VH-VL binders against Uncharacterized protein C28H8.2. Designs and how they scored, part 36

Target 1, 141 residues: Uncharacterized protein C28H8.2, of Caenorhabditis elegans (q09243)
Amino acid sequence: ANFISDPRSMFPKMVRTKNAFHFLQYFMGTFRRMFRNKTEMIEHFNYYDDQVKGTDCHIQEELDFARFKSYFDRYTRTHYNPEIRIIFAIMTKDSSHMTVEFHVTSQSWFGFEDHFHMIIRAVNDENVGWGVRYLSMAFNC
Short names: E, the ipSAE of ESMFold2; O, the ipSAE of ESMFold2 at other seeds; V2, 0.75 times the mean of E and O plus 0.25 times the DockQ between their complexes.

## First folded at step 22 (VH-VL; framework fv_lecanemab)

Design k6 (from z4 with heavy chain S30R; at its last look DockQ between E and O 0.03; V2 from the best seeds 0.00; counts 0 for: pae E 10.0 > 2, placed apart)
Fold by ESMFold2 at other seeds, look of step 22:
Structure k6 (fold): chain C 141 residues (1-141), chain A 128 residues (1-128), chain B 112 residues (1-112)
Amino acid sequence: as target 1 above (141 residues)
Amino acid sequence: EVQLVESGGGLVQPGGSLRLSCSASGFTFRYYGMHWVRQAPGKGLEWVAYIDYSSDTIYYGDTVKGRFTISRDNAKNSLFLQMSSLRAEDTAVYYCARGRFYYSDTKTGEYTDYFDYWGQGTTVTVSS
Amino acid sequence: DVVMTQSPLSLPVTPGAPASISCRSSQSLLDSRGYTYLEWYLQKPGQSPKLLIYYGSNRDSGVPDRFSGSGSGTDFTLRISRVEAEDVGIYYCMQALHTPFTFGPGTKLEIK
């Protein structure tokens, strides 16, 4: 069958970069800002591929884009003052994939400090640049 | 195609100085840590020095500490080794080698790597 | 510094036969996450070294599957299931956990 794609549909490639260090900086910067409001959260999720998959160490089934967005929507309503740091970032020999481990801290309600680790696998798409293909989240696993 | 080309080797007297260069092409040089590795005639390999992508982290092998200085110019895709107080035991083929892309905010002292591309080497001979 | 040793230092092999090279480190190369920081390099005659194996057992891109690495902690083995003429050269193990990084003395593999 011949189907016409929606001409108003825009792939979010204008938010991304092919530069590895810019991707790391922008991913972390938008991560911090998504705690401010929904508009900023949309900006952060522009770095995630629509096909993103992943895990949480307390959840058996594979998570997708919508579930990650829902998780962070809930998390950002109950946490503030985020800090995010790179434990490591490495690339494959052909520079097409990057694995990054982040350490995230934030304050919960009543000011308690919360910690978790987040591991992403990002793919450098020829047309749009770096995007998150896989995300794993772990708190004290 | 990734290429690393060393130059600047030659004959030098003990106590002398020499500067080696490595020209990189076929990859984004500023993303990668870089190494020097040497091989004395008929002998095995010895790691000499490391410099990270930004020149903030530098490590040396014990036999060259205080005598050799590694540096880089990311705008010119170039790696350097300034050698001073040269000894006969510094006679070797010197290779530049590309490390993996690696970045960390924590700056832990446990840096790990592997050398996935090597140059063809430049020969340094220290002889009276 | 971590001392690396290899055995044997010279290894003549009949074409098509298997070969094994042993490498031992003076300190553990296994971290708490389970990563092994042991690498193998091959230097063919007249050439610069080439990465074969990293993280103890991972083959670099383009390395034939007749090469395999194994081992843990301080004791490591490189195996070649069927040696070919092009495999001639000097095989080095290297530890990449404790700076300064250190190589073993090398094992010269020759065809009989």
Scores: ipSAE 0.299, ipTM 0.715, lowest interface PAE 2.9, mean pLDDT 86
Fold by ESMFold2, look of step 22:
Structure k6 (fold): chain C 141 residues (1-141), chain A 128 residues (1-128), chain B 112 residues (1-112)
Amino acid sequence: as target 1 above (141 residues)
Amino acid sequence: EVQLVESGGGLVQPGGSLRLSCSASGFTFRYYGMHWVRQAPGKGLEWVAYIDYSSDTIYYGDTVKGRFTISRDNAKNSLFLQMSSLRAEDTAVYYCARGRFYYSDTKTGEYTDYFDYWGQGTTVTVSS
Amino acid sequence: DVVMTQSPLSLPVTPGAPASISCRSSQSLLDSRGYTYLEWYLQKPGQSPKLLIYYGSNRDSGVPDRFSGSGSGTDFTLRISRVEAEDVGIYYCMQALHTPFTFGPGTKLEIK
């Protein structure tokens, strides 16, 4: 499931990378920026494969690209000032797969701190670079 | 809070041996590549050695190849540097440093890292 | 081994003035994908080194925006837009593309 912007259009579009360090920095940077507006959210979701799948521990049904986007659209309406940090990252020796756990904090209404964990599995596609194939979210579980 | 604490430095004679340790806390040690970097008194920094998260990939600086051995114990959150055949020019403060994360890209053959946390260092003095 | 050089080796600066440190490498630090593997570290007096800049231009977390890195290939610059007293120390560039990793000789920044 390849997801790229047209490589001939350098502005304002983002291009995926095959460098694991750059992928994680850009993933986290665009994650923070998606709280600003819908245009920035589109930039973050450029790192997700169209066929991304995953779970939330409170939802039995498998989530897909559209449902993750809808979830984060709702979350970013009620939260601000996000921070995201790597808890761990493990990559296969052939650099084809990566598992990363993030800890996310944000502020909610009245300024209370909220937090959750995300675990992603990312795949380094030969043609497009690193993209999120699976996402698991864990709020208070 | 990430902490790296080196120990095991001291005074040794030329030709002698010494084992340095680095104790890690505040992060999941087994997920990170680790480095040793040294600084001779009044001099600049010199990269010494690298070990990946699983101990499968190890690199040494040219000045220490064949004399130093880097190792780790992930169960004890510990990094080690076994130094042998010590010389006066090995006199330095030795730092352990955390690589941000390990990866290997065999398709390009390129390797990269950077050192986002450093310990306070332990001093090794080689003199008669 | 890649040889790294820095200029100047000593840099006295009045507080509030800009500062600029050059770093050169004997080989290109641009990888086949277009990324630059040049880092800057600051060692304050009596302290261990700390990461300032990675990948040529990215600030590490907590590094003030008055620090900026630029350059590509073999010629790199660290700029401090307004030097503060806390910026005193030795600045090292390091290449992280070609093993063994190698540091420049350092640039000592002093308030004068």
Scores: ipSAE 0.006, ipTM 0.522, lowest interface PAE 10.0, mean pLDDT 82
ESMFold2 (binder alone), look of step 22: mean pLDDT 90; pTM 0.920

## First folded at step 23 (VH-VL; framework fv_lecanemab)

Design m1 (from k1 with heavy chain Y114W; at its last look DockQ between E and O 0.62; V2 from the best seeds 0.00; counts 0 for: pae O 7.8 > 2)
Fold by ESMFold2 at other seeds, look of step 23:
Structure m1 (fold): chain C 141 residues (1-141), chain A 128 residues (1-128), chain B 112 residues (1-112)
Amino acid sequence: as target 1 above (141 residues)
Amino acid sequence: EVQLVESGGGLVQPGGSLRLSCSASGFTFSYYGMHWVRQAPGKGLEWVAYIDYSSDTIYYGDTVKGRFTISRDNAKNSLFLQMSSLRAEDTAVYYCARGRFYYSDTETGEYTDWFDYWGQGTTVTVSS
Amino acid sequence: DVVMTQSPLSLPVTPGAPASISCRSSQSLLDSRGYTYLEWYLQKPGQSPKLLIYYGSNRDSGVPDRFSGSGSGTDFTLRISRVEAEDVGIYYCMQALHTPFTFGPGTKLEIK
């Protein structure tokens, strides 16, 4: 039997990839694009699991999906020209988990330059592919 | 099924040269860093060399620096070790080994790895 | 280079008994991100080495539950809760944090 999407859905979901290299390229590409165009933020956050958790060095409590989305929504309204590069990437031998450290730079609307590090833990779900499960941010820590 | 098959071993004279090959199958070769590890007769393991997925980052063990060159051809799923100025101490079984999936800038911190799949090895004998 | 040592170098065991192998590094194997870069490999007679444990304590796929790794900083232990005949071979620890990567001298496990 074939799996058929519900034909009543008006909003099809984008599939993820099980390929780690493609995931990293897509994650970074959509990260950059969300700074250009707020509509692209939805595309970037399609790579985040709904159960995503994490930390920010300025926030004492654990953060969730809504809090991270709100954070980046605010950040992208005040910053532009992002650069993102991989500092470190490790995938478990069984290809089920990946930890990646990124260095992010951007400019504020006044032209000041900001830097921060972002660490993700991604999980390769057998049904949907790679998604971000944990996110840690170290802005000016 | 991941497979790594070494070839090109044999008997060589001291001061000679030899090129080892490793053929990879069962995975996307171009996404992985690769290693050579050797084992002298009756001895333990010695890491020899590493090359990243794109050939941009290369490391050598101290005992082989300047004499050995690691390279790869991603189109042919092949890893190579060009050995020159061979010495009796280079006599060993040479294994190719798969590293982790790895993608980073050249400025990253300490490089780290593991060797999750190994070939059967090819024997190099340097006559004394 | 980081010097790796192992104890004991020879480990005769009775089938079904527990076994422990110690490994010590001359430098800490904890990186700034919190990962521990100690690995254990088993080379069975006539075979290539095989990864058992990575990150100090994680079993590779297909490694039986009776194997466990532990340790901190510079002191590490591989424990086999109940040794079976298939476990014979030479166990190597390896540090994978400081190039050049270095192996311990090996511990030969044998049934007595």
Scores: ipSAE 0.014, ipTM 0.605, lowest interface PAE 7.8, mean pLDDT 83
Fold by ESMFold2, look of step 23:
Structure m1 (fold): chain C 141 residues (1-141), chain A 128 residues (1-128), chain B 112 residues (1-112)
Amino acid sequence: as target 1 above (141 residues)
Amino acid sequence: EVQLVESGGGLVQPGGSLRLSCSASGFTFSYYGMHWVRQAPGKGLEWVAYIDYSSDTIYYGDTVKGRFTISRDNAKNSLFLQMSSLRAEDTAVYYCARGRFYYSDTETGEYTDWFDYWGQGTTVTVSS
Amino acid sequence: DVVMTQSPLSLPVTPGAPASISCRSSQSLLDSRGYTYLEWYLQKPGQSPKLLIYYGSNRDSGVPDRFSGSGSGTDFTLRISRVEAEDVGIYYCMQALHTPFTFGPGTKLEIK
């Protein structure tokens, strides 16, 4: 069927991938770019499932999509020059789930460097591809 | 759907050589480390060798170091084991096995694995 | 090299009864991140080995819930709550933390 886009639409939704290595590249690439502006942050969070859950070592309650997005919205306003690298990425036998640990560094506008680790669990949905279902952050833990 | 098919086994005299092959299908071969595991007649399992997805990291079991060479061709979805200086104790069924998907940007950390899919095996007999 | 031992080496079981297999390692299989790298494999008669349990207690896909793994450090147990005829074969534990990777000697489970 024909689709007529709204001329006031800001940006199209990014298509996910079923390829594990491409997912890792795109996740890290959009992670780095989200420090540039709000539009780029939207692109990064397109890789997170709406029902994403997770933890942070300083927060005892379970975190959700909105709380993670709010956290990174605040973080990216005071930090720049992000670097993200894979400590490890492991996939289940049926290629349906992946666990990835990242090491992240960035610089603050005050000139010192920050470090933290993130662990994600991603699910390869048969219809849309890889998306983040669980996120654990270990900032200063 | 995942298939691993070994070939190249046979009867060989002591001191001889053989090249085993493993053909992979039903998955993206270049994402996975690969292993050889063997089983002597009536005995248990012995890990033989490992090669990572890019052939940068290779490990051997102590009993085969210096005599066996593991290799792979990702374009042909193939794993190989070149066996030389064969001995009677190398007589076994040789399995190829798929390791886990593993990738790291770092220079540190311990490698770990499991063997989630195995081939049917190919038999090597070393006998006069 | 890490030495793996299993007990018993032969385990005849009445159909429907529980079974328990012990595995011990000469070194801790706990890594610095808290993961336990012990695996269990089943080799049915005339077949290739099949992964049952990874990380000490996680069932591989398609493994019935009557199989369970437990233990930590150096002492591990595989339990079958109710043995079925299809469960016959040789059960191997394997450590996957320290190269070279090493298997236990196997436990032959038989129906009596």
Scores: ipSAE 0.013, ipTM 0.584, lowest interface PAE 6.8, mean pLDDT 83
ESMFold2 (binder alone), look of step 23: mean pLDDT 89; pTM 0.912

Design m2 (from k1 with heavy chain S30R; at its last look DockQ between E and O 0.60; V2 from the best seeds 0.00; counts 0 for: pae O 5.5 > 2)
Fold by ESMFold2, look of step 23:
Structure m2 (fold): chain C 141 residues (1-141), chain A 128 residues (1-128), chain B 112 residues (1-112)
Amino acid sequence: as target 1 above (141 residues)
Amino acid sequence: EVQLVESGGGLVQPGGSLRLSCSASGFTFRYYGMHWVRQAPGKGLEWVAYIDYSSDTIYYGDTVKGRFTISRDNAKNSLFLQMSSLRAEDTAVYYCARGRFYYSDTETGEYTDYFDYWGQGTTVTVSS
Amino acid sequence: DVVMTQSPLSLPVTPGAPASISCRSSQSLLDSRGYTYLEWYLQKPGQSPKLLIYYGSNRDSGVPDRFSGSGSGTDFTLRISRVEAEDVGIYYCMQALHTPFTFGPGTKLEIK
């Protein structure tokens, strides 16, 4: 078939960034867009390391990449109009790690406004740039 | 290697003006809020001023508010303190100090910090 | 402004012995999330201050584990489990929650 007829094959893949502010902007932007469709969700999860781990205050088990993806796949089917804001972002002295707290709001199908916090720890890998290594979610904790 | 180097200190008369500079190297300067902290001879530490990474948020200590102006030039990795209406009690060693990387896009955030790197200081003497 | 006090102001210590420095703030240093914004700095003779402890109990990079911070609300303690000659200097606590940020008066640690 014709490679040239597929616009996706003509453009370079998105590159993660080593710039802290660009990472924050891209993480939030892709977070909002993942509510649209599966392709956009794939773009958001590009910022998560494959070995990502984490917790939720209501769940005692450790969460991994697959569990986070499943949670957000279910969440985005029942919620819309996301807003995400940075409560704070801080970085280690060597600029290799960042901790970010987000406040997320959205609306449920049942007409209620939903609120939760996410705390990420991100690592600035020398080869690929910033990626999420740890994620903690706090739904009404 | 993080390095902060202050300059511009000296002897000045009461009512005079002086401009301090701080040259930064060994880190990405534009990511960090910056502070001035001073120490009068034989006395403790006093926080003087703060400027955030973009110069949008600036705080001053009560003793210098209205007389001192903090500024920065991110292209030149430089921090400044313009001092005017100087008094004898402004006599001190002035340190520049690096704050932490801190960013918030909400109006409800409380600014907090710590000073993880300090320069060697520059001495300001206000005397007739 | 938040007033910070320290005790003792002078602390002579035998090498190898433990030491404790107290710090008190006139207002709570807890934020709305429960984080404590108290810091400790050491100024060795003839040197600039250096960060030891932030958030009440977190050691800065390169700070030996013989230093520990603790405390609640308005009362805080810096402990040195075994004092060494290199620990000589003036220790300052600082509150970093309520602008303007304010330091304690300092505690001078000396070897006997």
Scores: ipSAE 0.132, ipTM 0.661, lowest interface PAE 4.1, mean pLDDT 85
Fold by ESMFold2 at other seeds, look of step 23:
Structure m2 (fold): chain C 141 residues (1-141), chain A 128 residues (1-128), chain B 112 residues (1-112)
Amino acid sequence: as target 1 above (141 residues)
Amino acid sequence: EVQLVESGGGLVQPGGSLRLSCSASGFTFRYYGMHWVRQAPGKGLEWVAYIDYSSDTIYYGDTVKGRFTISRDNAKNSLFLQMSSLRAEDTAVYYCARGRFYYSDTETGEYTDYFDYWGQGTTVTVSS
Amino acid sequence: DVVMTQSPLSLPVTPGAPASISCRSSQSLLDSRGYTYLEWYLQKPGQSPKLLIYYGSNRDSGVPDRFSGSGSGTDFTLRISRVEAEDVGIYYCMQALHTPFTFGPGTKLEIK
């Protein structure tokens, strides 16, 4: 596979997709797979911009790339069997921004089922394609 | 360079049938919902029908429901309107128009549209 | 069906003067997420309609800044700050929240 570097990074990054449906499928597919191991977690976070920001309703601090990764590191250690589905995805007329709401379910090791909504705003970068710029998670809120 | 080109209009007898086509280019047709809108001579605009990107969601205007069928062929970048039981009041210019990108796994029913590109129209005349 | 009304139906305007077109919907056009499903179209003589404003206030690509949309719920206004000769035509509002989607009757803008 041929790669181009992101000028905002010290290390080469994998080229993403500019296709809206492929982005949605890849985001969901890598989301499910990140529950398997740390290597798959890295693959999922390739879809997040370095400057990603956002919130979780139970975390008072603004979340950044490192905090989202830490949050999902913890979450995937305690949960299995993820399911993710699109509630809706809409795109701006110029195809530069997409808003997507997901419904996520998973199971804890003790048998509890968790449900939450995740809302992303993705930006279609000219060089690398769709990436998550903002993320809001509504875990039990 | 988005283009929508309608064809298939013409003169038809009351009770007759016509099939309108719309050829799309300059965008990825299979990702967009599509509409038909008509305008009778000297009158305002009337929405006729909608079909989503996958043909799973279809809506009709009340005046054409049961007589018109909207369809699409995503492999050929084509939108169609099969009209039957035509009446004098169906005489109009028929436009195809592009709707917005929308996708849902759940088909939850909140749909949004605006018609950002329109064809030049094809004329249907229903007359004896 | 949602009834859309417009006023005035005929609008003669002196070049350079402002113009305002009102649109009213029989039902709210605001969805649960806060989007307003009100659009404005201009049909110039002998042409297909063209989108001017979507979601109540967003200008389509290439639409001059002199056009602005406002309003919420059921009452909407299209404003032209300085009317130019190229603005002649029929202006339609349209609701895109409730099927069947419906247009207003149109407002014919003319230069005096």
Scores: ipSAE 0.044, ipTM 0.599, lowest interface PAE 5.5, mean pLDDT 84
ESMFold2 (binder alone), look of step 23: mean pLDDT 90; pTM 0.921

Design m3 (from k1 with heavy chain S30R Y114W, light chain T36N H98Q; at its last look DockQ between E and O 0.77; V2 from the best seeds 0.00; counts 0 for: pae O 9.1 > 2)
Fold by ESMFold2, look of step 23:
Structure m3 (fold): chain C 141 residues (1-141), chain A 128 residues (1-128), chain B 112 residues (1-112)
Amino acid sequence: as target 1 above (141 residues)
Amino acid sequence: EVQLVESGGGLVQPGGSLRLSCSASGFTFRYYGMHWVRQAPGKGLEWVAYIDYSSDTIYYGDTVKGRFTISRDNAKNSLFLQMSSLRAEDTAVYYCARGRFYYSDTETGEYTDWFDYWGQGTTVTVSS
Amino acid sequence: DVVMTQSPLSLPVTPGAPASISCRSSQSLLDSRGYNYLEWYLQKPGQSPKLLIYYGSNRDSGVPDRFSGSGSGTDFTLRISRVEAEDVGIYYCMQALQTPFTFGPGTKLEIK
C-alpha cells in the first residue's frame, strides 16, 4: 500500500526481523540500552506493535503503547544498572506467535535492588517480522 | 516442509556401540531443542534424551544414563546419539523428534515441551 | 518420575461410534497459570507418532474436530465423537511437566 517513502526523512526505515532468536537478542539489547538516553528508548519501542496492550498489577487501567512508553520513560529515570534474562520462550508450531517471560533487575536511587517479571506475546508479521502485541508486568507483586 | 531423517541403525552384539544420526531440514535447526525417543518391538514409547539449542542443557532417561551421549552440530543441522554398552533391552526403533521453540537462561525457568515433528525412525537390534 | 497410566489398553470400536480413552498421572500436571502439561499422540499403523493434543485440550494444526481432550490435574480424557477407519492406531498420553518426560502405555484403537 505505501511504497512511496518521504524523501525528506532523515532516518532510515526501521526493519524488524523474522528471526526469533535475533528478535529476542535485539529486544533485550535495546531494553538495556534504553536506560542510556531517549534515542535508545525509541529503538526499543520499534519492536512494539502500535496496538500493543497489557497490564501491570499496580495499575488498574489497561496499558497501551503510549502508557508503556511513558511508564518506562519514568522507570529509566529512577533506575540504573539493568539486567534482563529470559526465563522461558515458547513459540507456536507455525512460528507465528511466541510467549516470553523475562526477569528484570535494576537498582534504584537509594541503592535498593528492584526486580519484576515481564511476559510478552509477540507476533511474527509476514511482511515486517516480530513485534510485541501484549505485555504483562509484575512490579514487586 | 520440516523433515527429520535418522540413520545409523543396524545389528550389533551386546556390549557393542552404535552412533545414530538425525539430519534436519525445512526449519532453523539451531533454535530448537531436540529429543531421541525409542520404541521397542511391540512396546510403547520411551523418551531417551534431550539436548537444548546450544548443548548447554542435556537430560537422559534413567535406563540410558551413563551409556548414551546426545550431541548436535548446528552448522550441519545434525543431531547424534552415541550408544555404548548396548543391551538386548536397547533393541528399538529410534526416532529423533523436534521440541518446540524454547529458550531459558535460568535453572528455575519453567520448561515444557512437545514433539511436533518426528523422523521415520532407524532400527537398532542388539542380539548375539 | 511421573507415572502415566491409560485405560483401556485395547479398544475395539464400531465405525461411527464414539470412543473415550482415559489417562492418569501420579501427580498433578496443572500449573499455577492454569496450564495442564498433558499431551496426546497417535501412532497410525506403519507410521511415526504424531501430536494430536497439547495442554490437555488444544488440538494441533490439522487435527479433525471430532478429536477433543479434556480433564485437569491427574485425570484426562481423549474423546473421538465418531470413529473413522483412519483413526486406528495406538494413542499415547505423555506428561510434559518435568523430566524425564513419560508416556502412558498406549491404547490400541481397532475397528471391530
Scores: ipSAE 0.012, ipTM 0.561, lowest interface PAE 8.8, mean pLDDT 83
Fold by ESMFold2 at other seeds, look of step 23:
Structure m3 (fold): chain C 141 residues (1-141), chain A 128 residues (1-128), chain B 112 residues (1-112)
Amino acid sequence: as target 1 above (141 residues)
Amino acid sequence: EVQLVESGGGLVQPGGSLRLSCSASGFTFRYYGMHWVRQAPGKGLEWVAYIDYSSDTIYYGDTVKGRFTISRDNAKNSLFLQMSSLRAEDTAVYYCARGRFYYSDTETGEYTDWFDYWGQGTTVTVSS
Amino acid sequence: DVVMTQSPLSLPVTPGAPASISCRSSQSLLDSRGYNYLEWYLQKPGQSPKLLIYYGSNRDSGVPDRFSGSGSGTDFTLRISRVEAEDVGIYYCMQALQTPFTFGPGTKLEIK
């Protein structure tokens, strides 16, 4: 069995929450801030499970934690003025899973606007709280 | 255990008013949209009204619009239905029902729902 | 408003036999993203309704796997592969595509 958690990583500024509203606020807030520097990006990825998987419609292979981190590291170097808004959020009856669709806009060189939809599936872990288990990104698709 | 308990039903004259209450427990009330659904004696189900978690979005069924007002008090875990100008066709069992967890901050978001927990109902009788 | 119809309105079934209930809407319930906004509810005698199926085919938590939903657009079916005594009650379909949300007239399932 893989033990991945360090109890000291649960300090308040990096702690996940069991509250769905706070998770959404923190996810969106840290998403905006990760465009500032790598320290802020680490804070955003604290909300992702290490086993996170996902897709992008132009990439047929399944993406993992390292690939998502690498993707957003490159994206944040070429884009600025991020905005993120919830389109739709659904939680399962037992409050263990949540599906959220976001609309993301940002600007690239000379202020050309970029936009995409991002769908997450999050799991409320009994020990650590809400974390992203699956992420799908839909750029121009 | 999720519980929804309706109260405030009774016998009312046509043209009268009545206020229904729904007390919620066993879940975090302020995160959920809430509904009223009614069932006339021996008849099927009719959706009555919806209110979102913040009271910003409210919808009514056509038969009650302009006469009924849905509201909530998140501090008291309570949902309300103020009914006025009551008619014989408003005679029904009124159910409080929990909607799904939902949050949207986009103008283009669409609302859909299902009713995963229902109360036991409270009976309203409008006799002429 | 979207009009919902069901057939049959009364369904006597031998214990252990399969059952099917049909639901039809006056408009397509399929949106541009591929979701069917169709739900099934069961109201057992003397009880409040309970959700069985959402999005046309997804079972709610705790619903036995002998219940299945199928169909798309305007035509939907609830199937019970092996009817049990506890399945007695009135089955309603409901469209959740647009307000006002509207129910079908109900199908009363009875054991013969």
Scores: ipSAE 0.007, ipTM 0.570, lowest interface PAE 9.1, mean pLDDT 83
ESMFold2 (binder alone), look of step 23: mean pLDDT 90; pTM 0.924

